# Designs tried in a protein design chat: VH-VL binders against Netrin-A (NetA). Part 42

Target 1, 267 residues: Netrin-A (NetA), of Drosophila melanogaster (Fruit fly) (q24567r46to312)
Amino acid sequence: EPRACIPDFVNAAYDAPVVASSTCGSSGAQRYCEYQDHERSCHTCDMTDPLRSFPARSLTDLNNSNNVTCWRSEPVTGSGDNVTLTLSLGKKFELTYVILQLCPHAPRPDSMVIYKSTDHGLSWQPFQFFSSQCRRLFGRPARQSTGRHNEHEARCSDVTRPLVSRIAFSTLEGRPSSRDLDSSPVLQDWVTATDIRVVFHRLQRPDPQALLSLEAGGATDLASGKYSVPLANGPAGNNIEANLGGDVATSGSGLHYAISDFSVGGR
Short names: E, the ipSAE of ESMFold2; O, the ipSAE of OpenDDE; V2, 0.75 times the mean of E and O plus 0.25 times the DockQ between their complexes.

## First folded at step 19 (VH-VL; framework fv_iluzanebart)

Design AA3 (from G6 with light chain R54K Y94W; at its last look DockQ between E and O 0.73; V2 from the best seeds 0.78)
Fold by ESMFold2, look of step 19:
Structure AA3 (fold): chain C 267 residues (1-267), chain A 121 residues (1-121), chain B 107 residues (1-107)
Amino acid sequence: as target 1 above (267 residues)
Amino acid sequence: EVQLVQSGAEVKKPGESLKISCKGSGYRFTTYWIGWVRQMPGKGLEWMGMIYPGDSETRYSPSFQGQVTISADKSISTAYLQWSSLKASDTAMYFCARLDTYNWGQGFDYWGQGTLVTVSS
Amino acid sequence: EIVMTQSPATLSVSPGERATLSCRASQSVSSNLAWFQQKPGQAPRLLIYGASTKATGIPARFSGSGSGTEFTLTISSLQPEDFAVYYCQQYSSWPRTFGQGTKVDIK
């Protein structure tokens, strides 16, 4: 007697096209830095050198457990636009998860937004917010109550707890009608997407000991990391505080975004 | 390099059918909308409609709904604009353009060279 | 559909002078506005999107401003290659619509 059910979900992101707004080395050789525990190490990226390139296609390739491939953004600056990843699924999918796997030793994001589109990128709505400062940066409670009235709304979660290398969003978790999705037009619409866009707003500060190894000096740089950069041209609007006068703390630090896998579960 | 190459100029009579083409190269054709714009002699630009070649989803401006057919053949990276019965008022220059939805700006960043269609008896 | 109105219809200026072109929407389009340049016999060229963001390769003398219903394209020091017709386009709601154009002529 059959007592198991096999789900029909696939990784909809496999070999799907993904475009990054920023890639390390795209306009010539650049220096990027990784931070772990008490150590900092810096390296060179150059998209004209295949051995030192970190293109966006690494996000949707099969990861080799013995040889991880990475996409890396250019080092972030205080005056630049937010870094984005845009994934085209090619058709409508009902999504169950979106997962970003950080590269080994990568600087960690603090604040980011996942958006979705149902019209092939013509319009976008928030899907999930992540931040250690949900209320301040995104105008949302850090843990929003969930009921049938708001089960179709994006929530905000704190990615700094627990300390993890994987950022995961389950589209249906904690939503009352999810146990009977086939009978909920609201949640069917909620999980439907043709495209996913991830917008990175802010990196976590490196630990103080790793900052001591920066050539540009350490203590002054810690103070300037409290401001968010504005969300450029996004459907969420201008409710995020702007960085006034530049962000000298991120200059020369080599801080960047680095992701090895962008996975989307769907059917 | 990204390029959109349109079919050559056409001279037609009223009542004839016509299908003009726009071939994209240098990018992934299936994940960018392709739009069509009409410019009548001495006039401004008019938006006709657009297609997403990946699944052939189409959108028409109300003035052109039912007047033309927009289609694509993704196997040869080509979008089409088609009339079943041309009118003299269809005499115009027709442009195709690629819509970049991979940033927030949604700009038509690459344009075809244009196809001049002349309809006269 | 949103009606886009450009003024003036024709703007005569000398090379080196500043040109200011206006575009008005019949209802708010937020910042979902683009500007295009078209020379005779050529396809349009994207100049500005998002009301104020320059497209790749567009010279610094071009700038856009405005939001809501009122928008401006400014060319700070006209060059000989800038004499053309300029169109605004809204993309806030379907269908996308163009203004009727502003022709920038040599004085």
Scores: ipSAE 0.721, ipTM 0.860, lowest interface PAE 1.2, mean pLDDT 82
Fold by OpenDDE, look of step 19:
Structure AA3 (fold): chain C 267 residues (1-267), chain A 121 residues (1-121), chain B 107 residues (1-107)
Amino acid sequence: as target 1 above (267 residues)
Amino acid sequence: EVQLVQSGAEVKKPGESLKISCKGSGYRFTTYWIGWVRQMPGKGLEWMGMIYPGDSETRYSPSFQGQVTISADKSISTAYLQWSSLKASDTAMYFCARLDTYNWGQGFDYWGQGTLVTVSS
Amino acid sequence: EIVMTQSPATLSVSPGERATLSCRASQSVSSNLAWFQQKPGQAPRLLIYGASTKATGIPARFSGSGSGTEFTLTISSLQPEDFAVYYCQQYSSWPRTFGQGTKVDIK
């Protein structure tokens, strides 16, 4: 019997190109802040200084626990565009997982969407939704039961529970045909991708910042900012209206996205 | 800096074969689509096709399918457009262009300078 | 294929005036529309993508609008360097197709 050489699972993202829509210090020196033990520490990023740069290539470089390299976005302003990371795998992979490792002391994303492409970025479809408010932001229930009839659809999960420094998406978890992937063309197609795009919609407000913002008077209801993110190349209908409660007052907070590792398991 | 540099002008006779080139630099050549666009003298732009150099996936416009061959050599960051047998009607300016797929809805953001192909008896 | 029709074929405008170019699609292309500028003897230059998003380095006087089948490129105040041919392109359906172009010349 021809032993079908089951290709070894590899980190398909290793040394793969990644493009970020925003990088700290790209337009000059910028202030960003980290939060540790209820203390705020602020630093300066500058792309012209290698010691103060946080390029996107850091996402797919060799992971060294002794020398953590990070990508950092520009500080998030209340009216700002969604921050995106796009990873090109170069060829088709059957994906088993997508993992984002947060930088130490970085703010945690509250809402994000992972998209996949099967045609090298010509078209995109939602792969997984993350939000503390799945129904409100994406019109999707949290923890939807998956059957054979919908195992090829994106789900929505809460990234805030549990509080971990890693965001993981298992592409096959909870999908009935996952036990026999080789016999399920539909599920195979579902997990197949050439490119991955992560769209960050909202940061989780650190508790210390909630305390500091109390000094600046008005609790502007973070709930009121309806941002329609036009899915440019998605199927016509899915305008995801994300309520990006961008408090204009947060421009000075230095809140940003920071990821140390973008890994993708696949064969 | 991102650049696409095309091969020089060509003067050919009908029936001759031709292969023109487009060399990319300043970016990862293997992860961007390269398209070819024809512009006949005094006319508009015509999309011919595109190739993804990473795996050589190629897509043709129906009007150009079987009329030309699009290829790439990723080792030298070069895309090619070739004819097996040129016609007088192939006289045109040919542009290569990079497709930016890393942003939503982006089009061809960088273009070669063009290659003039003249086919005359 | 989706047919893109631009109008007018030629637009004569004085420097400093507003120029409005139209592009119509034979069927809906959503917001998957780009605008290109081409000067004589040069390659096309991307101006707008996604119907309304400016490409990098494009002056503020350029703007795109529209969705579905009707699109508009507006130059708020025409500069001497803006005299060129402008093409719209749809990328909603294969093959990608261009309009026939609008020539903007000096009045």
Scores: ipSAE 0.873, ipTM 0.938, lowest interface PAE 0.5, mean pLDDT 88
ESMFold2 (binder alone), look of step 19: mean pLDDT 90; pTM 0.915

Design AA4 (from G6 with light chain S92N S93T; at its last look DockQ between E and O 0.66; V2 from the best seeds 0.79)
Fold by ESMFold2, look of step 19:
Structure AA4 (fold): chain C 267 residues (1-267), chain A 121 residues (1-121), chain B 107 residues (1-107)
Amino acid sequence: as target 1 above (267 residues)
Amino acid sequence: EVQLVQSGAEVKKPGESLKISCKGSGYRFTTYWIGWVRQMPGKGLEWMGMIYPGDSETRYSPSFQGQVTISADKSISTAYLQWSSLKASDTAMYFCARLDTYNWGQGFDYWGQGTLVTVSS
Amino acid sequence: EIVMTQSPATLSVSPGERATLSCRASQSVSSNLAWFQQKPGQAPRLLIYGASTRATGIPARFSGSGSGTEFTLTISSLQPEDFAVYYCQQYNTYPRTFGQGTKVDIK
């Protein structure tokens, strides 16, 4: 008698196409900066030079410990649209995790949203929020609410805890019906996706001493930031008006997003 | 350079079958929906349906459901629009177009040149 | 399905002047509205998506506005190459539907 096979979980992102809304050096050489302790280090990106290019295909290739590949966005300017990464899985998968690995010495994201689609990008719903300001930016408590009534809803986590080089979302963690997924149509639908979109809203503030050493030669607006909190499935706007002081989103800082791996566990 | 190239004009009689093509190049064909749009002589545009070539998921306008078949062969980056039995009322210009879902919009950003289909006795 | 109604059917405008085209939906489409231009013997060209976002390579003289059921395409200073037929399309609700078109003629 034939028996059904249960597919193994795989990295569904391997060799999948990723489209970035912004890539450093796409329209000519650009300056980007990394912030380490009290020191700023700036470099040049240029998509026409393979030694200085950081394309989106680096996100889903096979990284090697001898040659870690990296995607980098253009430096943030405070007046542009949010940076996005869109990953097309090609078919429906049941997902167990989404992981973003930061490039070495990369500036760290502070606020971001992971969205999913089940219809090949025609509509989108929030999957996970990350922020040090979950309530202010996303209208959600920073602490996970536990309960069976809300187990199919996106939650918000503080990405600054722990302070590590990877940002990880486990799709079923802390959801009561996950121990019996086969009997939960709600959670089965929750984990199903054809596409993943990551929207970056804000970077963590660099060390204040490093900011004071900027070589811009003019005023740097350290108080401005740009965020969007989209509604589910194709928001009209993805920008947030400038905030009060203390946030980082200045044009002279060279801050940008840099990710070496975009992994999605699924079957 | 993104390009959609359609098959040439067709002159047919009622009752004949027809399959017209739309070949995409300069982009990853399998991860963009391809739509078909009809324009009757002297008339406006009508969305007929679309296909996701990666897994062949299709969507049809109710007005065209059962009237045509939309398909794709991703190995040659080609989408198709097909009739099993043409009617004189199928005389029109037919366009294919690529749907961009990699931003928050859903714009048909690149179009084929069109295929004129003429069906007459 | 959502009926899209464009007005006027024909708009006569002198070069260098402003043209204002209207598109009304039979029910709310939020901001899920696109505008296309079509010249005789050519395929349509995408101008605007998301009601107000210009597509790549579209000149700044084209702008879109509106939400819900009322939408406007404005051409701030008509150029000779802008005389064409313009279509709106909603993509909020299946099936996607076009308006019947507005022809912009030289006055």
Scores: ipSAE 0.783, ipTM 0.900, lowest interface PAE 0.8, mean pLDDT 84
Fold by OpenDDE, look of step 19:
Structure AA4 (fold): chain C 267 residues (1-267), chain A 121 residues (1-121), chain B 107 residues (1-107)
Amino acid sequence: as target 1 above (267 residues)
Amino acid sequence: EVQLVQSGAEVKKPGESLKISCKGSGYRFTTYWIGWVRQMPGKGLEWMGMIYPGDSETRYSPSFQGQVTISADKSISTAYLQWSSLKASDTAMYFCARLDTYNWGQGFDYWGQGTLVTVSS
Amino acid sequence: EIVMTQSPATLSVSPGERATLSCRASQSVSSNLAWFQQKPGQAPRLLIYGASTRATGIPARFSGSGSGTEFTLTISSLQPEDFAVYYCQQYNTYPRTFGQGTKVDIK
């Protein structure tokens, strides 16, 4: 029987193109801040200076622990659009994991959504939700039980617990048919993708001082649905309402998203 | 800089075959859809179809299905539109355009300059 | 296929005045609508996508609105370079379809 050569799992994201909606220093020199042990350190980014640039290509380059390269977004302003990373795999993969490695001393995201496309970006569907407030922000319970009837649906998890430098999404974890993926067309379809999109909605506040400076937009603001992310070619009803909850006063905080590695396991 | 450069104007007779080209540069050609749009003289725009050069997935308008062939050579960052047998009614301007799928909107953000095809006896 | 109908066919406007163009879909296209500008002898130029988002480099005087079946392109103050034909396009369903165009000419 011709042993169907099961293709080896590879990092499908390696050297794959990534498009970022925001990059630090793209509009000129910008100030960004890192946080280590409750100490703030601020620097300047500039895309015209290779030593001060943080391009999106850094996300899928060769990982070198001795030379960590980072993508950095522009400093997040409370009224700003969601920051988006879009990875094109070039072909269909059955995905096993999506991992974002945070840059050292970078602020942590509080809320984000991973989307997938199966048609090279023509349509998008939610793949995984992350939030400290899953119900409030996305209308989804945290740690929802998965059965055979809903194993093809996106779940919501708290990205803030535990505090790790990596955000990992296992596409098959907790899904009943994962043990026999080859016999489950539904689950196969679920894990199949040509493109991945990460949408950052909110940063976790790094320190109490940052919390004090940012007027805590009341709990009511997160529910106000002030911001919606339209799904490309999705049913009209699947707009995710998110509150970017940032006071205009945060423009000086230098808070930003910073990712060193975007990896995708697949076959 | 992102550019789409199309092949030059063509003058053909009915029944002749034709293949016109659209070369992309300044971006990763394999990761963007390329569409073809017809514009008959003095008329509006007509979506013909599109191709994803990375794997050559192709989508056609029903009106153009079987009438034309859309293809791509990713090694030279070029998309093609071809006819096996031209008709006088194929006389038109043909545009290629890049589809931006990275910003939630699917807009043709960059266009070729167009290729004029004239089919006359 | 979804039929896109633009109105008026021709809109005569004086420089500095507001121009309002309409696009109607035969069925809902959600917000999957784009607007293009085409000048004589040139390729179309993307103005708006997602019904209301300006493309890169598009002046603020251009704005799009609407959802479902009714859409509007507004030019707040018409400039001399804005005299052209404008097309709407839906990309909600296949085949993608264009409106027949609205010609904006000088009054």
Scores: ipSAE 0.873, ipTM 0.938, lowest interface PAE 0.5, mean pLDDT 88
ESMFold2 (binder alone), look of step 19: mean pLDDT 92; pTM 0.937

Design AA5 (from G6 with light chain Y94L; at its last look DockQ between E and O 0.57; V2 from the best seeds 0.77)
Fold by ESMFold2, look of step 19:
Structure AA5 (fold): chain C 267 residues (1-267), chain A 121 residues (1-121), chain B 107 residues (1-107)
Amino acid sequence: as target 1 above (267 residues)
Amino acid sequence: EVQLVQSGAEVKKPGESLKISCKGSGYRFTTYWIGWVRQMPGKGLEWMGMIYPGDSETRYSPSFQGQVTISADKSISTAYLQWSSLKASDTAMYFCARLDTYNWGQGFDYWGQGTLVTVSS
Amino acid sequence: EIVMTQSPATLSVSPGERATLSCRASQSVSSNLAWFQQKPGQAPRLLIYGASTRATGIPARFSGSGSGTEFTLTISSLQPEDFAVYYCQQYSSLPRTFGQGTKVDIK
């Protein structure tokens, strides 16, 4: 976890442009689902309606406890193109952290990769891998230690171990030359970036009890959630029939990526 | 509505200087490369180079390195292509185009209307 | 630098028929290949990027395929507005380079 305040570093992502490959409601009204208190509930997003809009600009805007904003992807089908977020820093920064804050009640990503560019998006290299199955999916051991010979390499971390609402990458943690960054050309190059791209591969499967409750069509399926905005006087939103079910990777689950903050510490 | 609007046609004599412009609107100008493409009369397309307006980083094709200057003024969302001394062989149509790097492709997705430069004695 | 060679130089085809255009790179460009259409007196128009991904607003009759050094652009049912010059461009390495163009003309 990075420090709350770094004298020579700032949040380089603040008010920086972010482009998402997928945004809920971009092609008209869509159904999305989340879970709350052992139950999965579904709602409607629509980019043409400000009350049901979850655009990418929410990732780098101002957030506070009274006005948390959220980006949401389209529901994950398990077989489509991977969802990506691309952040342009505008110039070269030396980075100390990349943090993604999950929206309330959002399921966690299971597998994802952070890439960086040093040439304003013309080429990309892996920066950090995350997965519950690092070896199977990315061919890398989890929690790989570094020596001086491999401190410039991307590592893989198991995202399921931190049971918190955020995903964090510290660029210098566990790298021997970090004590003396000013004297390490290798680490100076390693932390330098002009752009960050996050690629989401798989969503973590939600609790089985929440899936069973939603499949049964309980009363809570109609509304509720921290970021859910039901229609005030319109027809009821889409509901989940009792026969709908399956894992989060299957079609019709309505589950999606939902991120409230995309922060990058840099100078 | 993304638009790139170029300056008007130019008729010049050899040895004169010239600076043509490309103004972007409807998007965040500073975070997309702007490329310049030459098309000689009756010929194909040639990539001359490009600039990232956010920090003015440039890339030149070797064929044009030292022959032209590519610059930008991000405060007015404008990119420029400049010659210090025109030659008759510089007679061509010049296009600017926006490069989209926000997916895995690098397509020039929006183009200016072109600026015809004629250099004759 | 990578040389892009297009063939044929001119393709004569009847409206409603299929047109197939070829583009070859002097070395592998992976899938870093774009296709453009240009009509007389107009700016080029992006059709395809990433060798096979259709740009926004491009009709489904345009499709691209290939990787490495050999690429094709296919127009499945040629429309009157499709008679133009077509260029491929690689962006695997700088400088970005265009092919010499293929003119698609009415037979």
Scores: ipSAE 0.793, ipTM 0.905, lowest interface PAE 0.8, mean pLDDT 83
Fold by OpenDDE, look of step 19:
Structure AA5 (fold): chain C 267 residues (1-267), chain A 121 residues (1-121), chain B 107 residues (1-107)
Amino acid sequence: as target 1 above (267 residues)
Amino acid sequence: EVQLVQSGAEVKKPGESLKISCKGSGYRFTTYWIGWVRQMPGKGLEWMGMIYPGDSETRYSPSFQGQVTISADKSISTAYLQWSSLKASDTAMYFCARLDTYNWGQGFDYWGQGTLVTVSS
Amino acid sequence: EIVMTQSPATLSVSPGERATLSCRASQSVSSNLAWFQQKPGQAPRLLIYGASTRATGIPARFSGSGSGTEFTLTISSLQPEDFAVYYCQQYSSLPRTFGQGTKVDIK
């Protein structure tokens, strides 16, 4: 019986190129703030200083628990564009998981979308939605049941529950054909990707009261495209202006996205 | 700094073969599409095709399919455009360009300086 | 293939004046449209992508608008260095196709 060499599962993201749309200190020294035990500590990032740099390459470098390296975005302003991370795998993989490890004491994302490409970035489709407000922001119900008829569609989950330092997306979890992936061309196609793109839309504010006041920008455009996002348009409304009602007070908060590890399991 | 450097001008006769090159530097060559664009003398731009150097996936314009071959050597960060048999009508400027796919809606963001190919009897 | 048609073929404009260039697609390309500038003897330069987003380093006087089948490149105040040929390109489908170009010359 031809022993189908089942390729070993690997971290396909290891040492893979990542491009970030925003990096702290890229335009000069910038102030960013971390939050620990309800205390704010602020620091300065500067790309010209290796000790104060947080480059995107940190996302796919060798993980060392004794020396955690982080990518940090520029501090987000109420009018700012969505922050994007794009990972190129270099070839087609069947993906089993996508994981983002948050930096210690970094602000947490509230809403984000993972996209995949199967053609080296020429086209993109939603892979997974995360939000505390799935319906409001993305027009998608949280915890939608998955059947055989829709197991190739992106779902929406609440990233805020539970409060974890990791955001994990299992590509096969809850999908009926996952038990026999080799017999399901549809599911195989679903998990196949050459590139992954993470789009951050909103941060969780440290103050729970402030979260309630955040008006969700119009999600209407993300809901309409089931499977394909044209390259140029991103999701219609990639500029979901996270109307973080940028009171002048938010500009000084130093809130930013910070990820220590971007891992992708695949074969 | 991102750069695409193309091979020098070529003067050929009809029926001769030709391979021109485009060398990328200052970026990860294997993770960006490289396209080729023809510009005949005094005419507009024509997309010929593109290649992804990482796995050599290639896309051709129907007008150029079978007329040229696009290839890449990722070990030296070089893309190629070649003809097996040149025609006088192949006389043109040929550009290579990098396609940026890391941002939404980006196109050819960096271009080579062009290679002039002259085919005359 | 999607046919891109630019108009006018030639646009004569005085320095400091507004230039408006049109690009039409034979079918919808959504916002998958780029604008390029080409000066004599040089390679094309990317100006706009996504119909309305300026490329890095492109002056604010350049702006793109439109969606679907109708697109416009606007130069708010023409500078001496802006006299060139401008091409639109769709990248909604393969093959990628360019317009025939609009030459912007000095009046």
Scores: ipSAE 0.865, ipTM 0.931, lowest interface PAE 0.5, mean pLDDT 88
ESMFold2 (binder alone), look of step 19: mean pLDDT 92; pTM 0.932

